# VHH binders against Probable nicotinate-nucleotide pyrophosphorylase [carboxylating] (nadC): the designs that were tried, part 3

Target 1, 283 residues: Probable nicotinate-nucleotide pyrophosphorylase [carboxylating] (nadC), of Methanocaldococcus jannaschii (q57916)
Amino acid sequence: MLKDYALKILKKSLEYDVGFGDITTNSIIPEGVKAKGVIKAKEKCIVCGIDFIVAFFEEYGIKCKKLFNDGEEAYGNILEFEGDARTILMLERTALNLLMHLSGIATMTNRIVKKAKSVNKNVRVACTRKTLPLLSPLQKYAVYIGGGDTHRFRLDDCVLIKDNHIAIVGVKEAIRRAKENVSFTKKIEVEVSNLKELREALEERADIIMLDNFKPEEIEEALKIIDEFERKTNFKPIIEVSGGIKEDNILEYAKYNVDVISMGALTHSVKSVDMSLDIVRYQ

## First folded at step 4 (VHH)

Design e27 (from c2 with A30S; framework vhh_7qbe_3)
Fold by ESMFold2-Fast, scan of step 4:
Structure e27 (fold): chain B 283 residues (1-283), chain A 119 residues (1-119)
Amino acid sequence: as target 1 above (283 residues)
Amino acid sequence: QLQLVESGGGLVQAGGSLRLSCTASGFKYSMGWFRQGPGKEREFVASISSGGGYTYYADSVKGRFTISRDNAKNTLYLQMNSLKSEDTAVYYCAAQWSRYGTDYEFDYWGKGTRVTVSS
């Protein structure tokens, strides 16, 4: 299913890129020329999206041979291909743009996940909904391939009570209303900004509590409250920390016994992996 | 099926150096070193990704220990420099089952090699 979604996105992207035709290729490359080539990663990366590119190329009659699978650490040649030269050159940028972007996400995610888990083996590193329009499922797939957690995909996946909801109805009433009006199958998560809101969320038995923009020392204090509440009530929510967390400070957060660390940067501040498509033979 | 065999342990003087090795068949995963000192829980020492591009160290060993791997020889190494009495422990080689790091827990463990640092 996800491969079909990726293929639809690639075809739409190709329509916008090609317009009325590839003027350069059609003017220079004779009809019927066959070419062999490679896609090369110019820097070390975790490959992500290779099966999407294979499906895209094969849809247009280009034969592919994978050298790496999604999730593998790679450098150099990652995909071999063969087919009509005009077609290959037409598909090149659309294919590379997606592959470079998804591999960038998987690479950053894998590096950060391994860093966090080296000091807290049970912690999950998650992305958010700060994603590109229409590309969210593919970006979240890349986070998953990199070893991260996708978090919720859409507004209907779970309840997430945020600061603007709290501003209108308050923590307790927001949780109570969500419990009354949403299916029993849906988890209820609440973002809290201070210890008072944390206590309110615990009292109302939220399934997941996100500590939003807490400093490391404030997280330590919050965990004491959570531990005391668990000791007295035998209830413990899933604890997520989020806000201002980056690769260079994640260890300050991961050292605490928290369940999830969420980072918008995994999808909105990623650098693409530098890749090229090289024709190696033609006839 | 995956067998991890540690070697290179022994008695060494404080300030000295020692290199540990771990050999394995089917060496395609993230690998790491853990240690357990007398009367302590097992603790993380260092880890290395499948391709060797990412390495992570416990704060207590940072700058003194270096983890590396040679995939052609199916061997993981831990170069230990400036050894301290506190480094005395049984050192374990560990391998992660998951290729993608979705579960960072190490699933395969060796039997360990003993390192004793004398003052």
Scores: ipSAE 0.000, ipTM 0.271, lowest interface PAE 11.0, mean pLDDT 84

Design e28 (from c2 with A30T; framework vhh_7qbe_3)
Fold by ESMFold2-Fast, scan of step 4:
Structure e28 (fold): chain B 283 residues (1-283), chain A 119 residues (1-119)
Amino acid sequence: as target 1 above (283 residues)
Amino acid sequence: QLQLVESGGGLVQAGGSLRLSCTASGFKYTMGWFRQGPGKEREFVASISSGGGYTYYADSVKGRFTISRDNAKNTLYLQMNSLKSEDTAVYYCAAQWSRYGTDYEFDYWGKGTRVTVSS
């Protein structure tokens, strides 16, 4: 379950953050003070990770009331909570850091997905494996919540033949060997860097072809070759474009009839949503 | 809140040219132009990336219109050449502000500038 994975990460982060004790809270907040508060989004966002934070808070005896679910557009109060004041203040930074980061990914992804789909209704916007160590499943979940595609999770998920593989054995041999040695259940994807490699990948019937670092005008030529091959053979691979694509240039790529646009920026260049945890009442 | 002010509209003969400008403070991310003709829905005209390196045009204006920006002057431009009667519309400047939008629709809009092309 992804929630259990998130809870393990949050507990490990808390262990590091607390060290030998929260000396500020323990020295100035009396024992037995019960507090009510809110987590507040200070800017419009797509909420992501709220169930992870609820599970984390409830693990430590803090009662929660969700005002929004993952995937909803939110501004202002998103979670109400009640419990021991010292405990709340101890958990605050760990909870907010994850929630702000995942909501940032979901917000950016949703914005970019809608932009791309405004000119190409069928395109998918995908993340990559350029993710933070250990946080990859959570970051990819946030992309999914934002309306994006997760792409492959692990090296065993899908065959992806890259430039360094091609440098050693070439496109045709790489695809042939992958087909011979990998289970029939696995898709075979190849990154091509020029039209010659594209023709080779088509002839060997790769399931997915990624046009890697192609300029928009080069994509137009590639699509003509793909269309010719489809008319001749009745075979069409999934076409992915990747490399150097950012929020501010995605329309230059999305206007073409491609199936997937992959962007490392969704997980690598994201800005966190600004949030606060505010105590509203205490007794 | 970002304010957008368009200028440069007017009456022009078919085949003529006009340059529209849009001024604001603090351009961020993508800027664009939209238009709404008499009895028509608002339609996309052109957009330009934050650094000015990438542009996208509606097919109806490609080759005739050029979008550009000067970030130092906080100004967006639309150079319109070879104008046709069907280009008659109110032209709107639009800007994206990522901190406010959850949807990648343009968040801020000007009041528009009128362009009339006579045949």
Scores: ipSAE 0.000, ipTM 0.109, lowest interface PAE 17.8, mean pLDDT 84

Design e29 (from c2 with S49T; framework vhh_7qbe_3)
Fold by ESMFold2-Fast, scan of step 4:
Formats: structure tokens, C-alpha cells, sequence
Structure e29 (fold): chain B 283 residues (1-283), chain A 119 residues (1-119)
């Protein structure tokens, strides 16, 4: 299904990019010219999206040969293709833009996951819902390919009580109402900003507690409260930390016994991998 | 002017191996190997695209020969294994300068290196 979703996005992107026609290619390249080419990664990366690009190219009659699979470390040629030269040139930028972006996410995610797991074997590094409109499933797929956790996909996937909910009804009442009104199958997560809200979330037995914008020393104090609560009640929620966490400071958080570190930067502050499409033969 | 220089030829026993090299400064696109045996026409052996991703082989050498390139060193290689007496030939490296080229359209040629397989 995800491949079909990607194909729909690529086709819609192509529709807007082409407009009334590729005037450069159509004025310069004769009809009926067949070409062979490659997509090349100009820097080392974790490739992501290659099957989406294959599906897109094949939809327009371009034959492909994969040299790498999603999740593999790659450099140099990653995809070979052959077909109509005008078609290849028309599809080039739409294909590269998605492939470069998703590979960028997977590369960044893999680097950060390896860093965090170097000090905490069991920690998960997760993205958020700070994603591009309509591209969220593809960006989250890239995080997954990089070794990260997707977090919730949609608003109906998991209850997440945030600062604006707490501002209206408070922590305790928000959790109580969610438990009463949402299916027993759904986990309840709450973002807490201080130790008072943490104690309230523990008392109401939230399934997941996110420590939002806590400093490392504040995380240490929060974990003491959580451990004391577990000792007295035999209840321990999943502990997530989020806010202000970057590649340069992630080790300061990962060294603590937390379950999840979530970073919006994995999807909203990523650099694309530099790639090119080169036609190497024609007839 | 682009100059191609082959090396690595010599005498080898049947079943043996040789590695040919070709250096080519300033090359951008496909490179390949051709050969001409005693009393035969020049024939295609193998080719490789600029990034090294596409390789093509003559049916007579598939599974025995491997073409590769090192773009940082501007060098093309042909690893020849399980050599047969019929592989005896002068081997030429060839290069395409154009961004667009066919599998057999090469612009520049070396002077060749001789391979003799005894048996």
C-alpha cells in the first residue's frame, strides 16, 4: 500500500511540474530516442525510497534495475534504468526530489540511532507529527528504514494529551476523560512540563508519559519520582523525552533509563542527500 | 587529447588468471574492452558505464571476466579468470567522451596489450 501511496504523490507532483509540457526536452530531443542511465548518490547515505522510484519509472515504461535496497549504505550508482529519453528527462526532478529527501531522513536517523544506542542499547529514537503535509507516511517510513520509531501516525492512532488540552481541562481531568471516552484498545500518552504534572499523570495511570522540554538534570529527578511510584504501586509507564534534543546533546539524555527519545528534527530539519541522474547511452 | 594506455598483458597457462588495466585521464562516460585474436575480426568483450553501475559482457566471457573501474584513479580493469586458448588476443580499451552513446559507440582507443593463453 505504501508504494501505491508514494506513486500517487509522485504522479500528482509530476502533473504540477510538467504543466502544458516539457518545452526544453520536446524542442531538443527527437521522438523515439531510447536512453540508458543511472541514478548516483554523490555522498555516502542510507538509501530510502528506491522502490517508490522504480514503481514511478515503470509506470511510464522505464525499465529499472536496483543496485541497492532501502536501508543499505550506498555510494555511487544506486539505480540503473532504460527507456524513452523524453520520458526519463521529464520524470528526473520529481523522482530525485523524493529519493534525495527520504534518503536524507534515513541517513540522519541511522546516524542518531547508532549514537544513542552506543550508551543505551534499548532506547528508541522516534520522529513526531511535525511532517510535511501529505508526505507524513513516506517521511515516517524513511525514519523506520533508518532504524527509528515512527511514533503515532494519525490522530486516531493514539491519544496524546498536549499543552493545549491541559490548558483547558488540566492533566488529571484530561486523562480521566480520555479513559472514559476512548476505546480500551488505545494507549493514552500525556506530555508533562514539570514534576507536578508528572505526579498527576502517574496517579491517573497514563500509559506513556512524555517529559517535554526537561533538562538532563530534571530528567534525573523525574526518574526518581517514577521509580518511587513503581516501587509503591508496581506500575511503570513508558517514559519518553522530547524537546530541545539534538544530535549534539542526545547522549546527555540517552544515558538515562528512558524508553524513547523523540526528535522533530528527523523530519523537519533534514538535509537531502546529493544525487544526480545521468544518461550514459542513447540510440 | 585523451590518451588510453593498457597494461597487464602477458603469457598465461590455460585455466589461469590475468588482470588488465587501462588509464585514461579526463574521461567522463562509458569505457570498454575489445579484443582481436589471430585471424579474427575485432570483437566486443565488456563495457561499464561512467558510475560503474551497468556492466555488459559478450556471451563468450560471461561468468569468467569482470569489468570494473576506479574513477578516482581514472583506471579501467578487466579481471580475466578461467582463461582459454580462444581468449588469446590483443586487448584494447576504449572510451566514450559523449554523455550520450550506444553500447558499441566509442570515440577513443588504446594501442592494445597482448594476452597469450598457452595450451
Amino acid sequence: as target 1 above (283 residues)
Amino acid sequence: QLQLVESGGGLVQAGGSLRLSCTASGFKYAMGWFRQGPGKEREFVASITSGGGYTYYADSVKGRFTISRDNAKNTLYLQMNSLKSEDTAVYYCAAQWSRYGTDYEFDYWGKGTRVTVSS
Scores: ipSAE 0.000, ipTM 0.082, lowest interface PAE 22.5, mean pLDDT 84

Design f01 (from b10 with K31R; framework vhh_7b18_3)
Fold by ESMFold2-Fast, scan of step 4:
Structure f01 (fold): chain B 283 residues (1-283), chain A 119 residues (1-119)
Amino acid sequence: as target 1 above (283 residues)
Amino acid sequence: QVQLVETGGGLVQPGGSLRLSCAASGFTFSRYAMGWARQVPGKGLEWVSYISSGGYTEYQDSVKGRFTISRDNAKSTVYLQMNSLKPEDTAVYYCARYWGRSGYDLDYWGQGTQVTVSS
C-alpha cells in the first residue's frame, strides 16, 4: 500500500517535471539506445525509499538490482539498473529527489535515536505532523526506517488536544468532551504548558500527556507530580516531551525517565543525502 | 522465531583456513543485513564483518584481505571465509542479524562457534 502511494506521487511529480517534454534528452540521445547505470550515495547514510524507486523504474521498463534494502547503512553503489537511455534520463531527477530526501530523514533519525538510547534505552524518538503536504506518509515511513516512532498520521488517528483547543474550553473540559464524543478505540493525548495544566490532565486521566516547551528543571518537577499521582491512584499516563528539542540538546531531556521525545526537526529540518545517477551506453 | 545457527569452527594451525556458515530461519533473510562478530577470551565483543541485503561488504581493518563475507539468499545462509589465520583470530565467532530499521545495530545473535588458531 505505501509503495502504491509512493508510485502515485512519483508519477505525478514526473508529469510536473516533464512539462512539454524532455527536450535535451530527446534532441541528443538516439531512439533505442540502451544504458546501464548505478545510483550512488556520496556519503554514508541509512537508505530509505529504494523499493519506491525500483517500483517507479520498473513501471517504465527499467530493470533494477538492489544492493541495499531500506534501513541499511550504505555508501557507494546502492542500486544497479538497465534499460532505455531516454527513459532513464527522464526519470532521474524525480527518483533522486525522493530517495535523497527520505534517506536524509532516516539518517538523521537513526543518529538521534542512537544518541538518545545511549542514556535512556527505553525512550522513543518520534516525529510530529510538521511534514510536507502529500509527502507526510513517506516522511513518517522514513522516520520509522531510521528507528523512530511515527506519532499519529492523520487527524482521525488519535485525539491530540493542543494549545488552541485549550484556549477555547480549557484542559478539563477538552478531555471530558473528547472522552464522551470519540470512539473508545482512540487514545486521548493532551499537550500541557505548565504544572497547573499537568495536574488537570492527570485528574481527567488523559492517556498521553505531552510536556510542551518544558525546561529540563520543569520536567523534574512534572515527573514528581506524575509519580505522586501514580502512587495515590495507580494510574500512569504515557509521558512525552516536545518543544525546543534538537540533536545537540536531546541528552538534557533523554536523561529523564520519559517515554517519548518528539522532534519536528526530523521532518522539517532534514538535510538530503547527496546522491548521483551514472550511466554508460550498451547494446 | 528468529534462529541463527553457526557451523564450521574448529582447531587450525597458523596460516590455515576455515569457512564458517550461518543458517538463518524465522524471518525473510533477503531483507536483512548480516554480520559476524567475535569474542576473544577475556575481551569484549569485536565486530568482524558486514554484508548488506544485496551484497555490499565491510571488514574490520585487522581482517581485511584475509576474510571474505558472502551470502546465499536462496539458502538463507551467510558465510565467513577465513584465510591466513593468526593466533589473534582465536575467538568465539557469532553470526548476527542487523536491525532492519537502524543500520549497523544488531538485534539477533547465534550461539557462536569456536575458532582456535594454535600450533
Scores: ipSAE 0.016, ipTM 0.514, lowest interface PAE 6.9, mean pLDDT 89

Design f02 (from b10 with K31E; framework vhh_7b18_3)
Fold by ESMFold2-Fast, scan of step 4:
Parts: structure tokens; sequence; C-alpha cells
Structure f02 (fold): chain B 283 residues (1-283), chain A 119 residues (1-119)
């Protein structure tokens, strides 16, 4: 369950953050004081992670009421809660840091997906494995919530032949060895860096071909080669473009008839959504 | 299958009120944001109002303070209470569901209900 994974991460983060105790809260706030509060989004966003925060708060006895579900466009109050004031203040930063980050990913992803689909209705916008250690499943979940594709999760999900594999054995041998040694259930993707490697990947019938760090004009030439190959052989791989693609240049790529645009920026260059947690005493 | 059925439209005089209802079926209503949009003769399609799964509301500036969106999750129904109606509010009003997972705008629409504000 992804929620249990998120709870584990939040609890470990809290252990680090609290150390021997919240000396400010423990010195100032009397024991037994109750508070009501809200988490507020200070800018419009796509909310992501709200159920993770609810699970985290409820684990520590804080009662929650959701105002939005993950994937909804949100502004203002997004979560109401009540409970022990010391506990709320202890959990605040750990909860906000994750919620702000995941909502940032979902917001950026949704904006970019809408932009790409405005010129190419069938394109998928995908993240990569350029993710934070241990947070990858949560970051990819946020991409999914934003309308993106998660791509490969783990090394055992599918074969992805990269530049360093090609450096050792070459494109043709890499694909042939993968087909020989990996289960029939696994797709084989190869990233190619030039037209020679593209032709080799087509001849060896890779399931997915990633055009890695191709400029837009180079994509156009690559697609002509792919179309010619399809005409002659009736074989068409899934075509992914990746490398150096950002929100400000995605339209230069999306205008071409490609299946997937992959962007590391969705997980490694995201702005957090600005959020606050505000409380009042209530007995 | 997702279905949205609007009712409550009609002819009303300027300054009057109408309450639109939208009955939803074919999905877990309580998990989705809902909204209203209108097709105004000569202006095209305009967004009117939004309500989140948990009750947060937003309005187009021209209807703010006059219209109120609300929902009843037990009845799988969203409402639009329209007060102080103006001739400019004359339009076909559509109930719509927001695509919750992706944060896309409206993904399913009702058939529409005509609201006419005239003397």
Amino acid sequence: as target 1 above (283 residues)
Amino acid sequence: QVQLVETGGGLVQPGGSLRLSCAASGFTFSEYAMGWARQVPGKGLEWVSYISSGGYTEYQDSVKGRFTISRDNAKSTVYLQMNSLKPEDTAVYYCARYWGRSGYDLDYWGQGTQVTVSS
C-alpha cells in the first residue's frame, strides 16, 4: 500500500527532526492544550499527498477532515484538523514538507501535460528515474496524479538499454542479449543518440526506442527513418523523446508525432507549493 | 457509465431566482470536484462555478455574490442557486465533473438546461 510506505517515510523523517524533543513547544505550550487548525495552499495547485498527511496525523491522535482529494485543483484551506497542540506543532514541518513537494510535482506535471496535449492529443508526458532516494514511489505517484506517466519504477520492471550498456557491447548486441536472457514478459527499450543507432535498434526490433538528446530538427529526421522502416516492414516501435526537455521548450518536441516525452525535471526541478499550517487554541 | 442530468432551468424575470440541480451517477460522486459552465449566445462557453470534493467553492467574477454552488454527497447531486438574475445570465447551463486524478478541467458534461432571463 503506498500510504503505508509514505507513513514509514514520514515517521523516519519525524524521528530525525524531533531528536530528544521539541524544546520550544515543550517549554512554552502547557500539557493538555487542544488546538484546531488548517493547512492552507497559498497558491492554486493540484493537491497531492493529502491521504499521506491524514494517515500521519491520525497515527499521532490528530483528527482530520479533508476538503480536497489528491488530483483536485485547490486553493485556500485543504485540510482541517484538531488535537493536542504540542503534537500538532511537532508534526507540522514534516507534514508540510512532503505535502508541498508532492503537490508541486502534481501541479507542474498537470500544467506540462495540458501544454503538450494542446498540440499532440495522444502524447504521454512521463517522469524518469531521476528521483530522490527512497522518495521515488511518492514522487512518481505525484506525477501520476498530475496526469503524467510514471515510466519504469525499478530496474526489474523492464529492460532499458542506456548509453553505458551501448558503450560496452553496442546497440545490436545489447538488444540481442536482452531478448535471449530476459523473460518474454518484459519490454525492451533502448536509448539511441544518433541515426546509426536508431537504424540498428529498428533492425533488432526493440519494443521502445528513446531518442536521447535529439534536437527538434533531428527528431524530424529520425521520424522519417522510422516511417520508412514501418512502410517496408510493417513494424513500428513506441517512440520516446528525452533529454534536455523542459516546460519552456516542450512544444518544440510535442508538435512531432511521438508517443512519449520524458522529463527528469518533473521530479528533480520542481518548485514546492507554498503552504502554511495555522492553529488556534480551543480548550 | 458516467451520467449527469440537469434540472431546474426555465424562464425567469430579471432579479428572480432559480435553483439548478445535477444528478450524477456511474461514479463515486463524493470523490470528485464538480462544476457548472454556461453557453452564452454570442459569447460561447464560460466557466461559472467549482466545488471540490470537500466543499471548497470558486466563482466566475460576474456571478460572485449572486450564485452559490453546493453539493449533497448522499444524493449524488450538485446544485447551483442563482439569485439576482440578469438578462446576461441567459444561457444553457451544463453540469460537469472535474477529472480528479489528473487535475484536468471538465471531463464529463450533462446535456444542459436552458436558463432564460427576460421580461
Scores: ipSAE 0.031, ipTM 0.512, lowest interface PAE 6.3, mean pLDDT 88

Design f03 (from b10 with K31N; framework vhh_7b18_3)
Fold by ESMFold2-Fast, scan of step 4:
Structure f03 (fold): chain B 283 residues (1-283), chain A 119 residues (1-119)
Amino acid sequence: as target 1 above (283 residues)
Amino acid sequence: QVQLVETGGGLVQPGGSLRLSCAASGFTFSNYAMGWARQVPGKGLEWVSYISSGGYTEYQDSVKGRFTISRDNAKSTVYLQMNSLKPEDTAVYYCARYWGRSGYDLDYWGQGTQVTVSS
């Protein structure tokens, strides 16, 4: 359950943040004060992580009312809450940090997906495994909420033959060994860096071929080779392009007939959405 | 599978009121934002109002203060209460669902209901 995973991460983060106690809140706020408040998005965004924050707040006795679900465009008040004032203030930064970050990913992903699909309706925009330690499932969930594709999650999810594997055994032998030693249920993807490696990957019938760090003009040439191979053999792998692709140049890639554009930037170069937690009443 | 059915349109005099209803079926209504758009004679399709899954609302400037969008999740219905109607509000009104993973992209539309404001 992804919500349970998020809750574990939030509780562990809280343990680090609080240490032996919130000395400011405990010294200033009397025991037994109850407060009502809101979480506000200060800029338009695609909200992501709201159910994680609700679960986290409710774990500590704070009651919540959602004004938006994950995936909705939001501005202003997004969550109302009520409970013990000391508890609310203790949880504030841990909750906001995750919510702001995941909403940032979903917002960026949605913007980029819409941009790419404006010129190539069938293309998928995917994240990578360039993610924060332990936060990968949550960051990939945010990409999904933004309309993107998660790509493989873990090393055991899909075979991905990379430059360092190729340096040791070469493209052909890497694909052959993977087919021999890995379950029939697993797809085999290979990253190729030039047209020679592309031809080798096609001959060995990799399920997915990633054109890694190809310039737009080089992609055009690669697609001609792939089309010729398909006409001759009736075999066509899934074609992914990756490397050096950002929001400001994605249209240079999306205009080509490729299946997937993958971008590390969706998870490693995201800006958090600016949000606040505001106490609106107390007693 | 997904269906949106609008009702409540009709003829009304300037300054009058009308309430449109949109009955939704074929999906978990409470998980989706909903909206209203209108096709005005001589103009294109205009967005009118938005309501999030949890009740946040937005309005086109020309209808602010006159129109109110609301929802009843138990009935899987979204409403548009239209007050102080003007001749320029004459249009076919469409109910629409927002796609849950792409912000405010609309993915399903109703058949529309005609609203005519004239003496």
Scores: ipSAE 0.064, ipTM 0.551, lowest interface PAE 5.9, mean pLDDT 89

Design f04 (from b10 with L106F; framework vhh_7b18_3)
Fold by ESMFold2-Fast, scan of step 4:
Formats: structure tokens, sequence, C-alpha cells
Structure f04 (fold): chain B 283 residues (1-283), chain A 119 residues (1-119)
């Protein structure tokens, strides 16, 4: 199913990119010429999106051979293909742009997950909803392939009470209203910005509590409050830390006994993997 | 349960050849990269060779040109053909599966098979 979604996105992108026609290819390349080629990663990466590209190429009659599956570490040739030369050249940029971007996310995620787990074996590294419109499911898939957690996908997946909700009704009332009005099947998460809000979220039994923009030293104090609450009530929420966490400071957070570290950077500050598509005429 | 079972080790003279086999079970073999690593006496564990799900191969510099990794997805088996063996190749050889969501990190290992190169 996700593959069908990716194919629709790729086709829509291609429609825009082709416009009135590939004037370079159509003016230079004779009709009916066949080519063989490879997609090549110019740097080591975790491949992500290869089945999307295979589906896209095969939709247009291009035969593919995968050298890697999503989640494998790759360098050099990733995918072999053959077919109509004009068609290959028409599809090239659309295919590479998606593959390079998703592989970038998976690569960054894998590197950060390994780093965090080196000091906290059980921690999950999650993305957020700071994603590109329409591409969110594909970007979150890339996080998953890199070994990360997807977090909630849509507004209807999970309740997440944020600073602007709290500004209107406060922490306690927001949690109470959510519990009363939302299906029993939905978890309730609340972002807290200080220890007072943390205590309020604990008393109201939020399922997940996000410590939002807490300094590392403040996290230590928050965990003491959470531990005391657990000892008294036998209740422990899932603890997430988020806000201002990047690859260069994640160890300052991962050293604490928290369940989830969420990072917008996994989807909004990723560098694409540099890739090329190289063809030769099949004569 | 994931299982990896190595066979084919033994004693061989310098310049000789051995073929190691690793039979895999408990997972969809064709979707995973596989590799070989060795524990050299007096050293640590060192990576030897890698084969991707689709047959791309890599080798440690010291074995390049002498060893060949291959796979048979129908038999769920990975092989290591070892030619021009040297005393320095003496080690316990482990078959390993790469974790499908983390690249080169191994998540499962076999029990190992001893290769001894000595006159």
Amino acid sequence: as target 1 above (283 residues)
Amino acid sequence: QVQLVETGGGLVQPGGSLRLSCAASGFTFSKYAMGWARQVPGKGLEWVSYISSGGYTEYQDSVKGRFTISRDNAKSTVYLQMNSLKPEDTAVYYCARYWGRSGYDFDYWGQGTQVTVSS
C-alpha cells in the first residue's frame, strides 16, 4: 500500500516535470533506442525507497534488478535497469530526487539511533510531524527503515496536547476533556514545559508525557518526580524528550532513563544522499 | 527462531582452498544482507565479506582476490570460497545476518566453524 502511495506521488511529480515534453531527449535521442544503466550512490548510505523506484520504472516498461533492499548499507551501484532510452531519461530526475531524499533520512536516522543506543539501549529515536506536505508517510517510512520510530502520522492517530492548547484551557482541563471526548482506543500525550505542568500531567494520568525544551539538568529533576509518582501510585507514563535535540547534543539527553527522544531534524534538516544515474546505449 | 549454521571448516595447507557454507532458517533469507566475520587467535573479531540481498559483494582488503562470497536464495545459504589460504587466515569463521533496518550491523550470528591453515 505505501508503494501505491509513492507511485502516485512519483507520477504526479513526473507530470509536472515533463510539462510540454522532454525537448532535449526528444530532439536528440532516436526513437526505439534501448539503454542499460545503473543508479549509483556516491557516498555510503542506508538505502531507502528502492522498491518505490522499481515500481515507478516498471510502470513505464523499464526492467530492474535490485542490488540492495531498503535498510541495507550501500555504496556504488544500487539498481540495474534496462529499457527505452527516452523513457529512462524522462524518469531520471523524479526517481533520483525521491531515492536520494529518503536514503538521506534513513542514513541520518540510523547514525543517530546507533549513537543514542550506545548509551541507552532501550531508547527509541522518533521523528515528528515537521514533514513535507504529502511526503510525510514516505519520510516516516524512511525513519522507520533507518531504525527510528515514526511517532503519530495524522491528527487522528493520537491526542497530542501542545502549548497552544494549554494556553487556552490549561494542562489539567485539556487532559480531562480529551479523556471524556476521545475514543478509549487513543493514547493521550501532553507536552509539558516545566515541573508544575509535569505534576499536573501525572495527576491526570496522561499516557505519554513529553518534556518539551527541558535542559539536560531539568530532565534529571523531572525523572525524580516521575519516579516518586510511580512509587506512590504504581503508574508510569511513557516519557518522551523533545525540543532543540540534534545529532551533536543527543548524548546529553540519551544518558537519562527516558523512553523516547524525538527530533524534527530527522525529516526537516536531512541532507540527501548524492546519487547518479548512468546509462550506455544497448547495441 | 533465526538460526545460522556454518559448515566446511577444517585443516588445510598454505595455498589450499576451503568452501564454507552457512544454512539460514527462521527468516525471509532473500531480504537480508549476509556476511562473514572471523575471530583470529590473539586478535579481535574482524569483518571478512559482505553480500547484499541482490548480490553486491565487498571484501576486507587482506582477502580481496582470494575469497569469494556468494548466495543461493532458493537454498537459503551463503557461501565463502577461500582460495590461496595463508597461515594468517587461521580463525573461527562466523556467518552473520545484517539487521534489515540498520545497514552493516549484525543482529544474528552462527556458532562458528574453525579454519586452520598450517603445514
Scores: ipSAE 0.062, ipTM 0.545, lowest interface PAE 6.3, mean pLDDT 88

Design f05 (from b10 with L106Y; framework vhh_7b18_3)
Fold by ESMFold2-Fast, scan of step 4:
Structure f05 (fold): chain B 283 residues (1-283), chain A 119 residues (1-119)
Amino acid sequence: as target 1 above (283 residues)
Amino acid sequence: QVQLVETGGGLVQPGGSLRLSCAASGFTFSKYAMGWARQVPGKGLEWVSYISSGGYTEYQDSVKGRFTISRDNAKSTVYLQMNSLKPEDTAVYYCARYWGRSGYDYDYWGQGTQVTVSS
C-alpha cells in the first residue's frame, strides 16, 4: 500500500532528523501545550502527498482536516490540524519536505501534460527511472497525480533493452534472448538510437520501441518506416520518444503521431512548491 | 460509467433565486473537485464556480457574493445556489468534474440545464 510505504519513509526521515530529541522545542515549549495550525501553499500548485502527511500526523496523535485531495489545484490553506505543540513542531520539516517535493512534481507534470495534449490529444507524458533512491514509488505517484504515466517501476516490471545491453549483444539478439528467457506476461521494450536499430527492432517484433535522442526531423523519418512496416505486416509497436525533451521543446515532439513522450526532468529537475506550517496556541 | 445530471433550472424574474443540483454517479465523488460552467447565448463557455474535494470554493468575479457552490458527499451531489439573479446570468449551466489526477481541467460534463432570467 503506497500510504504505508510513505509512512515508513517519513518515520525513518524523522528518526534521522530528531536524533535523541528536539532540543529547541523541548527546552522552550512546556509539556501539554496544545496548538492548532495550517499548512499553506504559498504558490498555486497541484497538491500531492496530502494523505501521506495526514497518516504521518495521525500516527503521532495530531488530528487533521483536509481541504484538498491529491490532484486538486490549491493555493492558501490546504490542511488544518490540531494536537500537542511539541509533537507538531517535531514533525513539521519532515512533513513539509515531502509534501513540497511531491506537489512540485505533480505541478510540473500537469503543466507539461496540458502542453503536450494541446497538440496531440492521445499522447502520454511519462517519467523514467531517474529518481531518488527509495523515493521512486512516491515520485512516480506524484507524476501519476499530475496526469502523467509512471512508466515501469522496477527492473522486474517490464523488459527495457537499453544502450548498454545493445553494446554487448546488439538489438536483434537482445530482443530474441528476452523473448526466449522472460515470462510471456512481460512486455519487451527496446531503446533505438538510429534508423538501422529501428528496422532491427521492428523485424524482431518488440512490443514497445523508444526512439532515444532522435531530433524532430529524425522522428518524422522513423514514423515513415514504422508506417510502411505496419502496411506490409499489420504490426505496429507502441512508439515512445525520449532524450533531450524538456518543457521548452516538448511541442516539437508532441506534434508527431507518437504514443508516449518520456522525460527524466519530471523527477530529476523538479522545483518544490513553497509551503509553510503556521500554528497558534490552543487551550 | 461517469454521469453528471443537472436539475433545478427554469425561468425566474430578475432578483430571484434558483438552486441547481448535479447528481453524480460512476466514480468516488468525495475524491474529486467539481465545478459549474455556463454557456451564455452569443458567447462561449465560461467558468462559474469551483469546489475542491474538501470544500474550498472559488467564484468567477461576476457571481461573487451572489452564487454559492456546495457539495453533499453522502448524496454524491454538487449544488449551485444562485441569488440576486440578473438577465446576464441567462445561460445553459453545466456541471463538471475536474480531472481527478491533475485538478486543473474538467474531464466530464453534464447535459446542461437552462436558466432564464426574464425581466
Scores: ipSAE 0.049, ipTM 0.512, lowest interface PAE 6.1, mean pLDDT 89

Design f06 (from b10 with Y98D; framework vhh_7b18_3)
Fold by ESMFold2-Fast, scan of step 4:
Structure f06 (fold): chain B 283 residues (1-283), chain A 119 residues (1-119)
Amino acid sequence: as target 1 above (283 residues)
Amino acid sequence: QVQLVETGGGLVQPGGSLRLSCAASGFTFSKYAMGWARQVPGKGLEWVSYISSGGYTEYQDSVKGRFTISRDNAKSTVYLQMNSLKPEDTAVYYCARDWGRSGYDLDYWGQGTQVTVSS
């Protein structure tokens, strides 16, 4: 379960963060003090990761009440909690860092998905594998919550023939070898960098073709080639565009009849949502 | 088009009670936090109470224990039950969407309803 994976990551992060002890909390806060508090979003966001934080807090004896669910637009208080004051303060930064980051991804993704779909209702906006080590499943979950597509998760999920594979064996041979050696259940995707490679990928009938670092005018020419191939053969791959696409230029790509726009920025260039943990009562 | 319509205001004696209602339309009510604010004569606008989409409530210190905010998602309505009213509670009461001191949704205020507490 994804929640169990998140809990494992949070516990490992906490282990590092605590080190030999929380010297500030242990020197200032008396033992046995109970506190109630809230986690507050200080800016409008799409909440993501709230169930991970609930599981984390409850693992350490902190009682929680959700005010919002993942995917909901929120501002202000999003989670209530109650428990041992020293424990709450020890867990605070680890919890907030993950929640703020995942909510940032969901917020950015939702904004970009809405923007792209305003000119192309059927397009998918996808992340990539340009993710933080170990956090990839959680970051991709946040993209999903924001309305995006996760793309492949692991190397064993889908065949993706990239520039370095092509440099060694070429487009045609790479596709042929993948079809020969990989289970029929696995989709074969190829990244092409020019129209010559596009024609080769079409001829070998790759399931998905990614137009990598094509300019908008080059996308237009590529789509003409794809449409002509479909008319002749009755075969059409899924068309993905990727490389150099940002929030400020996505409309130049989304206006074309492409199936997927993938953006590394959704996971590697996101701004965290500003959040705080506030103690509201103690005894 | 987002609309918020307040009802239930009026003249009441000190110690009396009133129930304010706010009917919302033009958005998915269940997904948004709602709040009440008031404009006291001679003072600025002040926040009174907040209710999240999940039902969490907060109150300004001056109304704690006397006022109760609630919502009915099936009716797209938020309520403010006002008990033990004091002369200083005299104000125009406004319903607002996404109250969290955000500022960005202040244009989604209702027209207001007058509450007057006097002998």
Scores: ipSAE 0.000, ipTM 0.169, lowest interface PAE 15.2, mean pLDDT 86

